# Miniprotein binders against q9vhn3: the designs that were tried, part 16

Target 1, 154 residues: q9vhn3
Amino acid sequence: MDPDDDLVLENEAEEIERLQLPEELKKPIDPEEEDERVARIEFNCSGCEMHEMVHYFGRKPPFALGVIYPEDNYVMRDPFQPPPPRWQSKPEYYIAMGTKCSICSKTVCKDPGCSFYYTASFCLPCGKEELKNWPPEAQARIRKQMSVSQGRQT
Below, E stands for the ipSAE of ESMFold2; O stands for the ipSAE of OpenDDE; V2 stands for 0.75 times the mean of E and O plus 0.25 times the DockQ between their complexes.

## First folded at step 12 (miniprotein)

Design N5 (at its last look DockQ between E and O 0.54; V2 from the best seeds 0.00; counts 0 for: pae E 1.54 > 1.5)
Fold by OpenDDE base, look of step 12:
Structure N5 (fold): chain B 154 residues (1-154), chain A 106 residues (1-106)
Amino acid sequence: as target 1 above (154 residues)
Amino acid sequence: EEDPSETVIVIIVGDDPEELEEALEEIVEEAERLGAEVIVRVEDGIIVVLVRNLDEETAERIAELAEELAERLGVEVTVVIVEGLSEMWAFRLAFELLYRLEEEKE
């Protein structure tokens, strides 16, 4: 009855630790894969009480393929856009909310009661001041637009 | 609130990218001269130009230019003048028009 069965139990614990499947390093969800669908940019119109969260600020919204603005725009994805069918180029429905005034840099929506455009976007106060420097034809056009917008607020 | 301004939708279609670019440049230059907001979409050989914040007279000028460009450069130009249309709806209209134009060619 030979005593030599010293079962070296010590080696089993080290082998179990090696078989621990490397914790799948949950690749940190690249914060860049942050759901491009979440609006993270605050839009606040200085001319009205409009407050919205938008997806983009710039000239070329990535979700509006090929669209180029003359100025930086606050752009929102249409939240109600159905997912395009797989075969259709993603109809990118979007809403341009507004811009910054070219003079005072205040954020304004594209509503005629808050801003107008002539060569650039202006808030109404800044635009009214600059209007005097513009050609008479341009002045007439802008004044007409302003009159219509004011008439609807009454 | 409907924007009381007019928008000119210009759809430019052509086989030569250089001609398309030239047409776009000339429309943009004229629109800028008029102080109008120009929003451009270029995709798959189709250019859609929205010229916005126009009155009736300036809208007609842009339309006339677009028609002249079609003749001179040999590009296909479709022009629509619309009132009170948002940017999104203007583009939607443009694409609906494009679809109809393609169906008529088949």
Scores: ipSAE 0.670, ipTM 0.877, lowest interface PAE 0.5, mean pLDDT 85
Fold by ESMFold2, look of step 12:
Structure N5 (fold): chain B 154 residues (1-154), chain A 106 residues (1-106)
Amino acid sequence: as target 1 above (154 residues)
Amino acid sequence: EEDPSETVIVIIVGDDPEELEEALEEIVEEAERLGAEVIVRVEDGIIVVLVRNLDEETAERIAELAEELAERLGVEVTVVIVEGLSEMWAFRLAFELLYRLEEEKE
């Protein structure tokens, strides 16, 4: 009857799964409510050492109604909201902070000095290596973009 | 020549959700073929599509496609090509343009 005794006597994989999604915790902790109001997700950019707590990680942040990203983004609510446009019922401003690199899974911010997007998001080190596998015209386009973001190449 | 990345803002307005979805799908498919980042915002009767990380040539291709879709599908399309705007600023520009157009009609 003791939950600790049950945890000791059961298979670790089954117990971990039960502990991660117990019915008892669903009532006091609603994942949707937790994601919307409290900034509990840590964001640390591997490219520039930016560190922030954000509200959401995913493609469809609930406080940015109607917005759909092509990949999971770290998104925070903007604490300094300007007056809403008249046609919106509940205006919320937000900041898309960054993503995970598609190759190394390191977190990177949206700053062009830290990441870029071509078919997916890449940190600069992984992106420079992956670039070699892209069509020549795409390579030329992205190399120009990187030279502008990192300063002009000689 | 200095050639920073460009964003195409496509504003699609219509009363028929099926026409709106078809227009959106064709724009998204071409943008993905070009490797561009596509961010969509959907509201009642309005779809705003940001096609980002393009150059001048690819931005013009998206703009041309959007205008051809308006003629073929009968949706209203507004296309703006911008440089250096963040995602949120691009959405703000799109909705400010829509707001100003509504004020002119009054």
Scores: ipSAE 0.559, ipTM 0.803, lowest interface PAE 1.5, mean pLDDT 75
ESMFold2 (binder alone), look of step 12: mean pLDDT 72; pTM 0.660

Design N6 (at its last look DockQ between E and O 0.44; V2 from the best seeds 0.00; counts 0 for: oily chain .101)
Fold by OpenDDE base, look of step 12:
Structure N6 (fold): chain B 154 residues (1-154), chain A 102 residues (1-102)
Amino acid sequence: as target 1 above (154 residues)
Amino acid sequence: DPSETVIVIIVGDDPEELEEALEEIVEEAERLGAEVIVRVEDGIIVVLVRNLDEETAERIAELAEELAERLGVEVTVVIVEGLSEQEAFRLAWELLYRLEEE
């Protein structure tokens, strides 16, 4: 009846405690289910007094099914949604508010009085300077756009 | 006013043909320096080429028609003036529905 069997049991309990899997800090899923319906991104046009809260900034707004922009756009859900056409499974109405100037990164709305697009979006001051570097045909087109926008502000 | 938008609706059974058609329209629009907004949904591509003058709009329209013939895709082209992006897409969808009912 050999007495030596008792000693081995004590050391196993300490090793189990070390294998405490780091509690994956379940980052509390901040139950702020960011209601995707709440606009949380501030949009301020540098060219006008337009100030809005928008839902998305990027090239592919998730609520605009399949829409892809050439540049990051500030996009909001349209609160004044006409009823979806019968064929549209999820009519998500949206408004693209604006973007950032490709030169100075200032936020501008899509109003012709605040920005224009040629290869990229420009605020009017930056665009006027860059215009000199563009092909004559492009210059003519943009100048026409600028003239019309200035005429509507008077 | 360079406020014309070309709406190009591309429908086809072959994804590769659709992609090629889209690519060529985008390339031409980029060459023109125009803003291109694309929507792809359920095998239908809607391309908005924005802020064009009449001449450039016609060029895009002609290209789209040529692509239809060459690639065998169905293309519907509409040139509209003064429409927002949202209005243009709405119009595109309205056109699509009319085409399905015929």
Scores: ipSAE 0.695, ipTM 0.889, lowest interface PAE 0.5, mean pLDDT 85
Fold by ESMFold2, look of step 12:
Structure N6 (fold): chain B 154 residues (1-154), chain A 102 residues (1-102)
Amino acid sequence: as target 1 above (154 residues)
Amino acid sequence: DPSETVIVIIVGDDPEELEEALEEIVEEAERLGAEVIVRVEDGIIVVLVRNLDEETAERIAELAEELAERLGVEVTVVIVEGLSEQEAFRLAWELLYRLEEE
């Protein structure tokens, strides 16, 4: 597989045929497996305008085989991602959309303007308060990251 | 995200050696407060240690190199800036693909 060939927009019909691998398409789909392909979980970021239906909430999304998160994540299948490297056995595309803030439990996306990670995920308001309790080295690191994100908003 | 991500690719024949290498990296990353995302395949573990700065990223990279020597696993470590989780995993697989091709 040549990664550069996958980026040619004129290949839409060939991409559909490629994505419909004969061996995968011949197997009967378990009804429970079909339910996993349906995005039934609402994801609404409390920090921005992102609203999506996602497929999974947890640490080990079954369609992202082998992936393990340190905390529960809202994860969706992403049909618009380029195909994975050819050595991967299943070309499931996915996006980790966000998490729940470890303090207030509000849903936040991964955008640095909405959340950040230090030991756990925090929305910006809760994280700014928790930052005061962290070691000075960590405070400096996270404040620098937040300043860069805030500058992008200016 | 302008923060640093350390991509650690661990390859080996022995699941116990792979698990030990992973556990040590995860323990140090958690001590630093970093987000750790792991992808496990047959004989390959890819670890993304995210939301670091230059100093902490170098600490993880140094540990990864030490583990290769101590545990006899093959380790590739790369420090990157500004990549998403998926972009980092793709880079990891591209590195593996190029190494296997050679």
Scores: ipSAE 0.694, ipTM 0.872, lowest interface PAE 0.9, mean pLDDT 78
ESMFold2 (binder alone), look of step 12: mean pLDDT 79; pTM 0.771

## First folded at step 14 (miniprotein)

Design P1 (at its last look DockQ between E and O 0.63; V2 from the best seeds 0.00; counts 0 for: other shape alone 6.525 > 2.5, SAP 78.716 > 70)
Fold by ESMFold2, look of step 14:
Structure P1 (fold): chain B 154 residues (1-154), chain A 117 residues (1-117)
Amino acid sequence: as target 1 above (154 residues)
Amino acid sequence: SPWEERFERLFEKLGDPSETVIVIIVGDDPEELEEALEEIVEEAERLGAEVIVRVEDGTIVVLVRNLDEETAERIAELAEELAERLGVEVTVVIVEGLSEQLAFRLAWELLERLEEE
């Protein structure tokens, strides 16, 4: 964005007249709605350098109505999309960033180079050790998945 | 904006090369919907797959993730058998490398088209 464009848009007299805001946009924001928009949870991936602030940790994010995860997920609301109407949750409103490893509890993002899922979420170090205990068919599937994702960079 | 570019990079980084089965289940009887969901979840858990559900009135969308071609086909076959046995309407799509958000978007678009008929 050009700073000069922003300064022109901040002219009170012209901006107010051009907008003609409807009454609904003038009412105060509900504090509970502001809490849902505030990213208060720190997310640091132990497998890479991803660091983000996210909005929710759990299985049923309130801004993704009807969605249920099998594990607690760190879920970020997309701050550049308007919230969907309450009767509808659009799939692009959120990003499920990652989980906690089911063995060591370290936080990992969903990048295949940092974690994978088999019965539960695992960071790569813990998952490689647990892999030895799984049925041979499952081991082959997960090893193939790991080689495609180039998990050897982590 | 710089923040939109950052979120696009996050979105692309969190892509998944594994296969996902999208199962859309539609029916008038909540008991039949629940039974169909439970059977899919049981088989997915037996395979060690990640199951993410979205529940709405008369409709359940199930994402079964972290599969390969063979296991994805197994889930798809189960879903087709459930449609015949339980009398629910089932739509099954197998996709590779699709993020969770894009998988739900695809399911959403299919639901909207079904409602237009």
Scores: ipSAE 0.721, ipTM 0.861, lowest interface PAE 0.8, mean pLDDT 77
Fold by OpenDDE base, look of step 14:
Structure P1 (fold): chain B 154 residues (1-154), chain A 117 residues (1-117)
Amino acid sequence: as target 1 above (154 residues)
Amino acid sequence: SPWEERFERLFEKLGDPSETVIVIIVGDDPEELEEALEEIVEEAERLGAEVIVRVEDGTIVVLVRNLDEETAERIAELAEELAERLGVEVTVVIVEGLSEQLAFRLAWELLERLEEE
């Protein structure tokens, strides 16, 4: 049992440490690009306890390529999606959080328990009042939507 | 990941319990694509539906949301008619209970499959 076999094992641990892939030098994210990735817009739903920081408020979020909204939307980037390589036109993942009520301008999320859409976005209190002015078919549709949403919160 | 779980919860919370029609329009003529989009948007607006559009080169994805079954079928029929009249390729999917972002993801997956075929 030759004593020389013990010396070879100590070098493997050091070689494993050397084979630690150089920490890919996180290319300094261009400070401008880092700044664009920080959510700076506060989103607070008036209908529920949802509070988030989002990246954009408007109709055309620049990170959601080609997306156009009928109204200004609060939009959050997926913070965990690596930026797609410039050559891959993969859409960035995002979340449309909500909008402002078209009547009272309060911020509401897209939860059916907080808002609904008919020609525009409404908070539930404003929408319930306006509902009386809409065509019967539209009223029926919106009432159905509200009934389903209330059933999920229970 | 804890984050994936958070996002999934957000998607569930922000899901529309109503019908959403996903219309994918593909064509080589930008004018035909624009005309198809305009007609879908006009019909959706008449119905009071939310229309979210994604325009890319040669492809338009339209989400028509806040529909019931009857109005969803109407949008689908219009999309099919437009395909025949304008010569654009149209794919229509009707879904329930999806958030906007999940609907777009579904549309993208469908597009990838159509390109492989």
Scores: ipSAE 0.726, ipTM 0.890, lowest interface PAE 0.6, mean pLDDT 85
ESMFold2 (binder alone), look of step 14: mean pLDDT 72; pTM 0.635

Design P2 (at its last look DockQ between E and O 0.64; V2 from the best seeds 0.00; counts 0 for: other shape alone 6.452 > 2.5, SAP 81.168 > 70)
Fold by ESMFold2, look of step 14:
Structure P2 (fold): chain B 154 residues (1-154), chain A 117 residues (1-117)
Amino acid sequence: as target 1 above (154 residues)
Amino acid sequence: SPWEERFERLWEKMGDPSETVIVIITGDDPEELEEALEEIVEEAERLGAEVIVRVEDGIIVVLVRNLDEETAERIAELAEELAERLGVEVTVVIVEGLSEQFAFRLAWELLKRLEEE
């Protein structure tokens, strides 16, 4: 009697624990959210070998509520989870991958070996040509940033 | 998770050690908030910086990115001057190499602590 009760209790506790699902797995997927989880926009960096599918191109990604970029950005989101409530701590939920060069319109990622920002985004070839027209202090700052990135790339 | 691993790989690949100024502006008067935002954006654009804004319910968070130490301090000093002149509340933090979403998370943590005061 006592041994049988002990064995049954151990099996029941283990089985109940294994059958309990996390609440997030129980939630039904909103059909509109499921569509937003599909990355439909091709992102190919012209300055490196980065090739990804992203979810949005523009200044106001709907899954990054309230955020406004100064330029159209290619933005990728977490495809496995719904957007967190506003001001929640999930910084890895999305990533702005890159933009278009303001001169030649080629797509570039945000790596400093592929692009940099001064008043607008530039691929390195276009930016190096435009750099000559900038104030001396800005030229020095940007050349220093480019020198650091060369060490990282090479 | 598969996503967090992918995010970390992509984020590390695109790292940039430049300076970012986080400016949190709060207040009840929308016109004062907008004026403070405009002045920060104008100076940031004069410096050639990238400006990313997040707006909600009397709270404005401004990220001023691609700065160096000197230009970051200039933005911080302007933000403090605006708080005194316009009567808005301002919190300013200078960070290095932080992604925009981590900067917004830091802003959230600062706002949460201010509300607990």
Scores: ipSAE 0.753, ipTM 0.878, lowest interface PAE 0.7, mean pLDDT 80
Fold by OpenDDE base, look of step 14:
Structure P2 (fold): chain B 154 residues (1-154), chain A 117 residues (1-117)
Amino acid sequence: as target 1 above (154 residues)
Amino acid sequence: SPWEERFERLWEKMGDPSETVIVIITGDDPEELEEALEEIVEEAERLGAEVIVRVEDGIIVVLVRNLDEETAERIAELAEELAERLGVEVTVVIVEGLSEQFAFRLAWELLKRLEEE
């Protein structure tokens, strides 16, 4: 019974723990940066059941590099996108969720079933009423868009 | 991931069933770039189209949305004319059924390809 067999395997668990790559010290995300990543703005579409928390409401979302909207938009950032490395300007993934109706100020998403755009954003009820005042060419275009959107929902 | 699926669903939901014109404007003279942008924006506004602009590192990406085929072609023709008149470089892509965020992503991928050539 050769004494060499008593290699005490007891420390394998400790050695495995030691070989565990040091937990990458999650650099404490700057509390300010963590705060910016939390969606704090409530978005509720008046046209559908969509309810989301978003990160920004305005014309120039800071996380969408250089993007400028004609109207205030509710914008959600991709929560899973790692911050772009400082040395590479990569476009961040985001979603423009919606806007406020230019007439009634109700919040609507950009789903064609909830809103459309002509010179400004409209909810469907307000837009349908305004449509009558628009040039015939514009009316035709919007009606075509509405028909296509209804076809996608079937 | 469940989240990725959710995010994709949101992207699809926010897709514009109309045509989107993506105009990428590059050049060495900032004044020429600004003039090109202004003319595109003015024409788009005249058409009642939604104009979303991204300016970064001297590159301008203009999304003209809510267009039909005829008006999309008109914007494309204008962009080409501006390139000739102002001496800016213009890349135009017309896409149907695209969300804003995908349009910008597409523009970015196109820019990368153009830089590699």
Scores: ipSAE 0.693, ipTM 0.878, lowest interface PAE 0.5, mean pLDDT 84
ESMFold2 (binder alone), look of step 14: mean pLDDT 71; pTM 0.648

Design P3 (at its last look DockQ between E and O 0.60; V2 from the best seeds 0.00; counts 0 for: oily chain .108, other shape alone 7.472 > 2.5, SAP 85.572 > 70)
Fold by OpenDDE base, look of step 14:
Structure P3 (fold): chain B 154 residues (1-154), chain A 115 residues (1-115)
Amino acid sequence: as target 1 above (154 residues)
Amino acid sequence: SPELFERLLEKLGDPSETVIVIIVGDDPEELEEALEEIVEEAERLGAEVIVRVEDGIIVVLVRNLDEETAERIAELAEELAERLGVEVTVVIVEGLSEQIAFRLAWELLERLEEE
């Protein structure tokens, strides 16, 4: 058993250990980046049973590049979309869930059975009352929209 | 689940007409003017206007329209194209969520760029 064979094997093992590329320490995902992906805003529709956690409330969601709303919207990122590679500025998929009623400030989703829009968003109870004050043409349009939405729920 | 996401999009679909206006042009001032005129008309109609601006392309969603008002917005967009020299693509859709409408707009843009 030549003593030289043991020394060569130990040196090869040490060299292999040195050549083991340091496990690229998975750079801890910047806790700030992880934090931005966690939905922290509670969304509860007053018109239906929809309850979700969303990522943003405002007019310009940062993850929906360039999107501007006329009103503050509750916006959720698609939780199932893989983050785009840093080099690809592909807009993330998102869902605008809803808004606040312009009269009573209750949260409503964009389901036609929960809200409608004319100059602003309204919950159905507030909107039905306000509808009487609108031009006849606008009233007709909204009534048509309401009739179509009721037909889908059957 | 992706299925849940799609169900949400369906639930949040507007049963009314949405006009998708895609505005492309080389002059930022012309693009801005086109956008302003569309927004003003939409607001006059009491429609919801959602705008996306990215890299010289403007996508405008005019929502909560009936057929007549949708046609009016489409006609305005076409007029703007002629007057301002911007390229305008208009699509009228029904029953779509905002997100699906934007996806459709992007798909159209991709096709237009390949042509």
Scores: ipSAE 0.739, ipTM 0.897, lowest interface PAE 0.5, mean pLDDT 85
Fold by ESMFold2, look of step 16:
Structure P3 (fold): chain B 154 residues (1-154), chain A 115 residues (1-115)
Amino acid sequence: as target 1 above (154 residues)
Amino acid sequence: SPELFERLLEKLGDPSETVIVIIVGDDPEELEEALEEIVEEAERLGAEVIVRVEDGIIVVLVRNLDEETAERIAELAEELAERLGVEVTVVIVEGLSEQIAFRLAWELLERLEEE
């Protein structure tokens, strides 16, 4: 119990926010924090009708704490939930919308009908052509994935 | 949850298999070595690797696998636990977005701390 008391005393700024200054939780957000919450990047999927504004394009979104992508991703903060406090370690309130095709650079969402991943992200047209150059066992795996996602109707 | 955000997550779900690897240890060098070996094997398979790093914990999502390749990643993770002395938890899932997979990983971590 004494360690908990010491930690609370050492964190006076956090204690004041929690116990003595609740009005600061209702104050206007710091302009820099407000800018972080504004979606400024257009995301337009070339494979479907998805058009959204997102908050980040890159490998390490600052609002998805500790998450690292192998490629630049278009990442949206949850538009329907308040942002979690910055000191919270669970960054689950975000969504990775899509990437750029590694061949043609067209923007595609992560819907299996629009893109797939093998060593890199591909839009379906580029990926179907690149598939022919891959090892046979990789070709079989990816073709199975594509047939499941595309359904039975012709 | 807001209905629109849930619809986006469902649309962007992937029918492929994902291996969730949770690596826990006190030595950053051993954690980094375990991560590097998993990443190398995943890249050899052409899989997408998404990493979440916290103090003493690495969560790795290896995505776009089939049953055979997912099992190979899981077997590697078990070998690393024995060889490197890190604690490893492995779960294979299918049809989940990366955000839901990380949510599952976080729940597993919290249960392990309770136990």
Scores: ipSAE 0.730, ipTM 0.870, lowest interface PAE 0.8, mean pLDDT 77
ESMFold2, look of step 14: ipSAE 0.701; ipTM 0.854
ESMFold2 (binder alone), look of step 14: mean pLDDT 73; pTM 0.665
ESMFold2 (binder alone), look of step 16: mean pLDDT 73; pTM 0.665
OpenDDE base, look of step 16: ipSAE 0.734; ipTM 0.895

Design Q1 (at its last look DockQ between E and O 0.61; V2 from the best seeds 0.67)
Fold by ESMFold2, look of step 14:
Structure Q1 (fold): chain B 154 residues (1-154), chain A 102 residues (1-102)
Amino acid sequence: as target 1 above (154 residues)
Amino acid sequence: DPSETVIVIIVGDDPEELEEALEEIVEEAERLGAEVIVRVEDGIIVVLVRNLDEETAERIAELAEELAERLGVEVTVVIVEGLSEQEAFRLAWELLERLEEE
């Protein structure tokens, strides 16, 4: 009798036992589908009054098939359109709500009055401090964008 | 000025050529500080290069056309203002539908 053969048989039986977990095979009420439909992530913009519950935070929202962001985004399903039927490959409508500032980590929406993107996302206060470190052409571009969004009068 | 978005649609049968074209566009866009959002499907890559001005948007468009000649991929480039990310992707798919009706 070879003890190595006994160990192999014991390991095989253990793996068969794991494969036969009775309650792992739940019927087609798919918890992943429930997670996709439920907006459980709080989004509160630090630059304005926007607050919403959203469905996803990350770079590759599963309901925006194939989309890849350069940084984590708060993304929600479009509340005015139902999800497409399961038999259709049509991309679902979605809304990219905002990001976190790359300096202070405050949550900001995509509105130009709350944030902007240059190499990364910045809230306006942090972006104004980082602006002096950028090339002069970029500084001019960003200052003009901020002036338009802030409605500067003088 | 409202910021400009360059929509680059890359179509090809060779994944290596598609990935090379994508990598070069992303590298230049990142050098310019632009936000790059990518949508990848089999044989099709759509790239949104956002928060550009007119000069930098034209530079991205010129690179995309050069890549089409060098790599042999099909490229369509559109420069738009004032579109949301979702509106830009929708426009890209409308353009693709017109191309497929050839």
Scores: ipSAE 0.685, ipTM 0.874, lowest interface PAE 1.0, mean pLDDT 78
Fold by OpenDDE base, look of step 14:
Structure Q1 (fold): chain B 154 residues (1-154), chain A 102 residues (1-102)
Amino acid sequence: as target 1 above (154 residues)
Amino acid sequence: DPSETVIVIIVGDDPEELEEALEEIVEEAERLGAEVIVRVEDGIIVVLVRNLDEETAERIAELAEELAERLGVEVTVVIVEGLSEQEAFRLAWELLERLEEE
């Protein structure tokens, strides 16, 4: 039972402890960067039961590179996208949830059953009233949109 | 079903020509009362004209093609049905990648 076997085991344990990769100092995610990823804006569609927390309300979402809307939109970062590696300028995936009715300012989603667009966004009730004042061609287009949305509720 | 989206991709070296092309597309879309979503990145403009019927979609496409000839910009036009905004921009990106490989 050679005494030299015990000394080798103690050195291996110390070497294993040294080879414990320093706990990757989880670089403190800049609290500002973490804060930008938390959806803090409440989105509630007045036309349906859709309720979501979104990241942005405006015409130019900063995480949607170069995207410009004609009106203020509620925009969400895609929750299923892994954060792109810092070196990859991959466009972040986003979802435009909805907007406000240009007449009554109620929030509506982009679903044809909740809103439509003609020069601006309208909820269905307001849009139906305004529709009468529009050119016949525009009326025909919007009526077609409304008919398709009503067929899905069935 | 007025669910057609016209995707217009505008590429060019002259920013003034790009701006003019964008302005004319936006003006026509506004005249039609259509929703226009624009993405500008690194000298590439992607325009989505949303919720059009077939006739109006074709009209926007024809305008985009005319602009290419007149302004000397490279224009790619695709008419798609039933796509979300996100899907349309994704498709535009895929098309751009293919165009850069050719």
Scores: ipSAE 0.684, ipTM 0.888, lowest interface PAE 0.5, mean pLDDT 85
ESMFold2 (binder alone), look of step 14: mean pLDDT 79; pTM 0.771

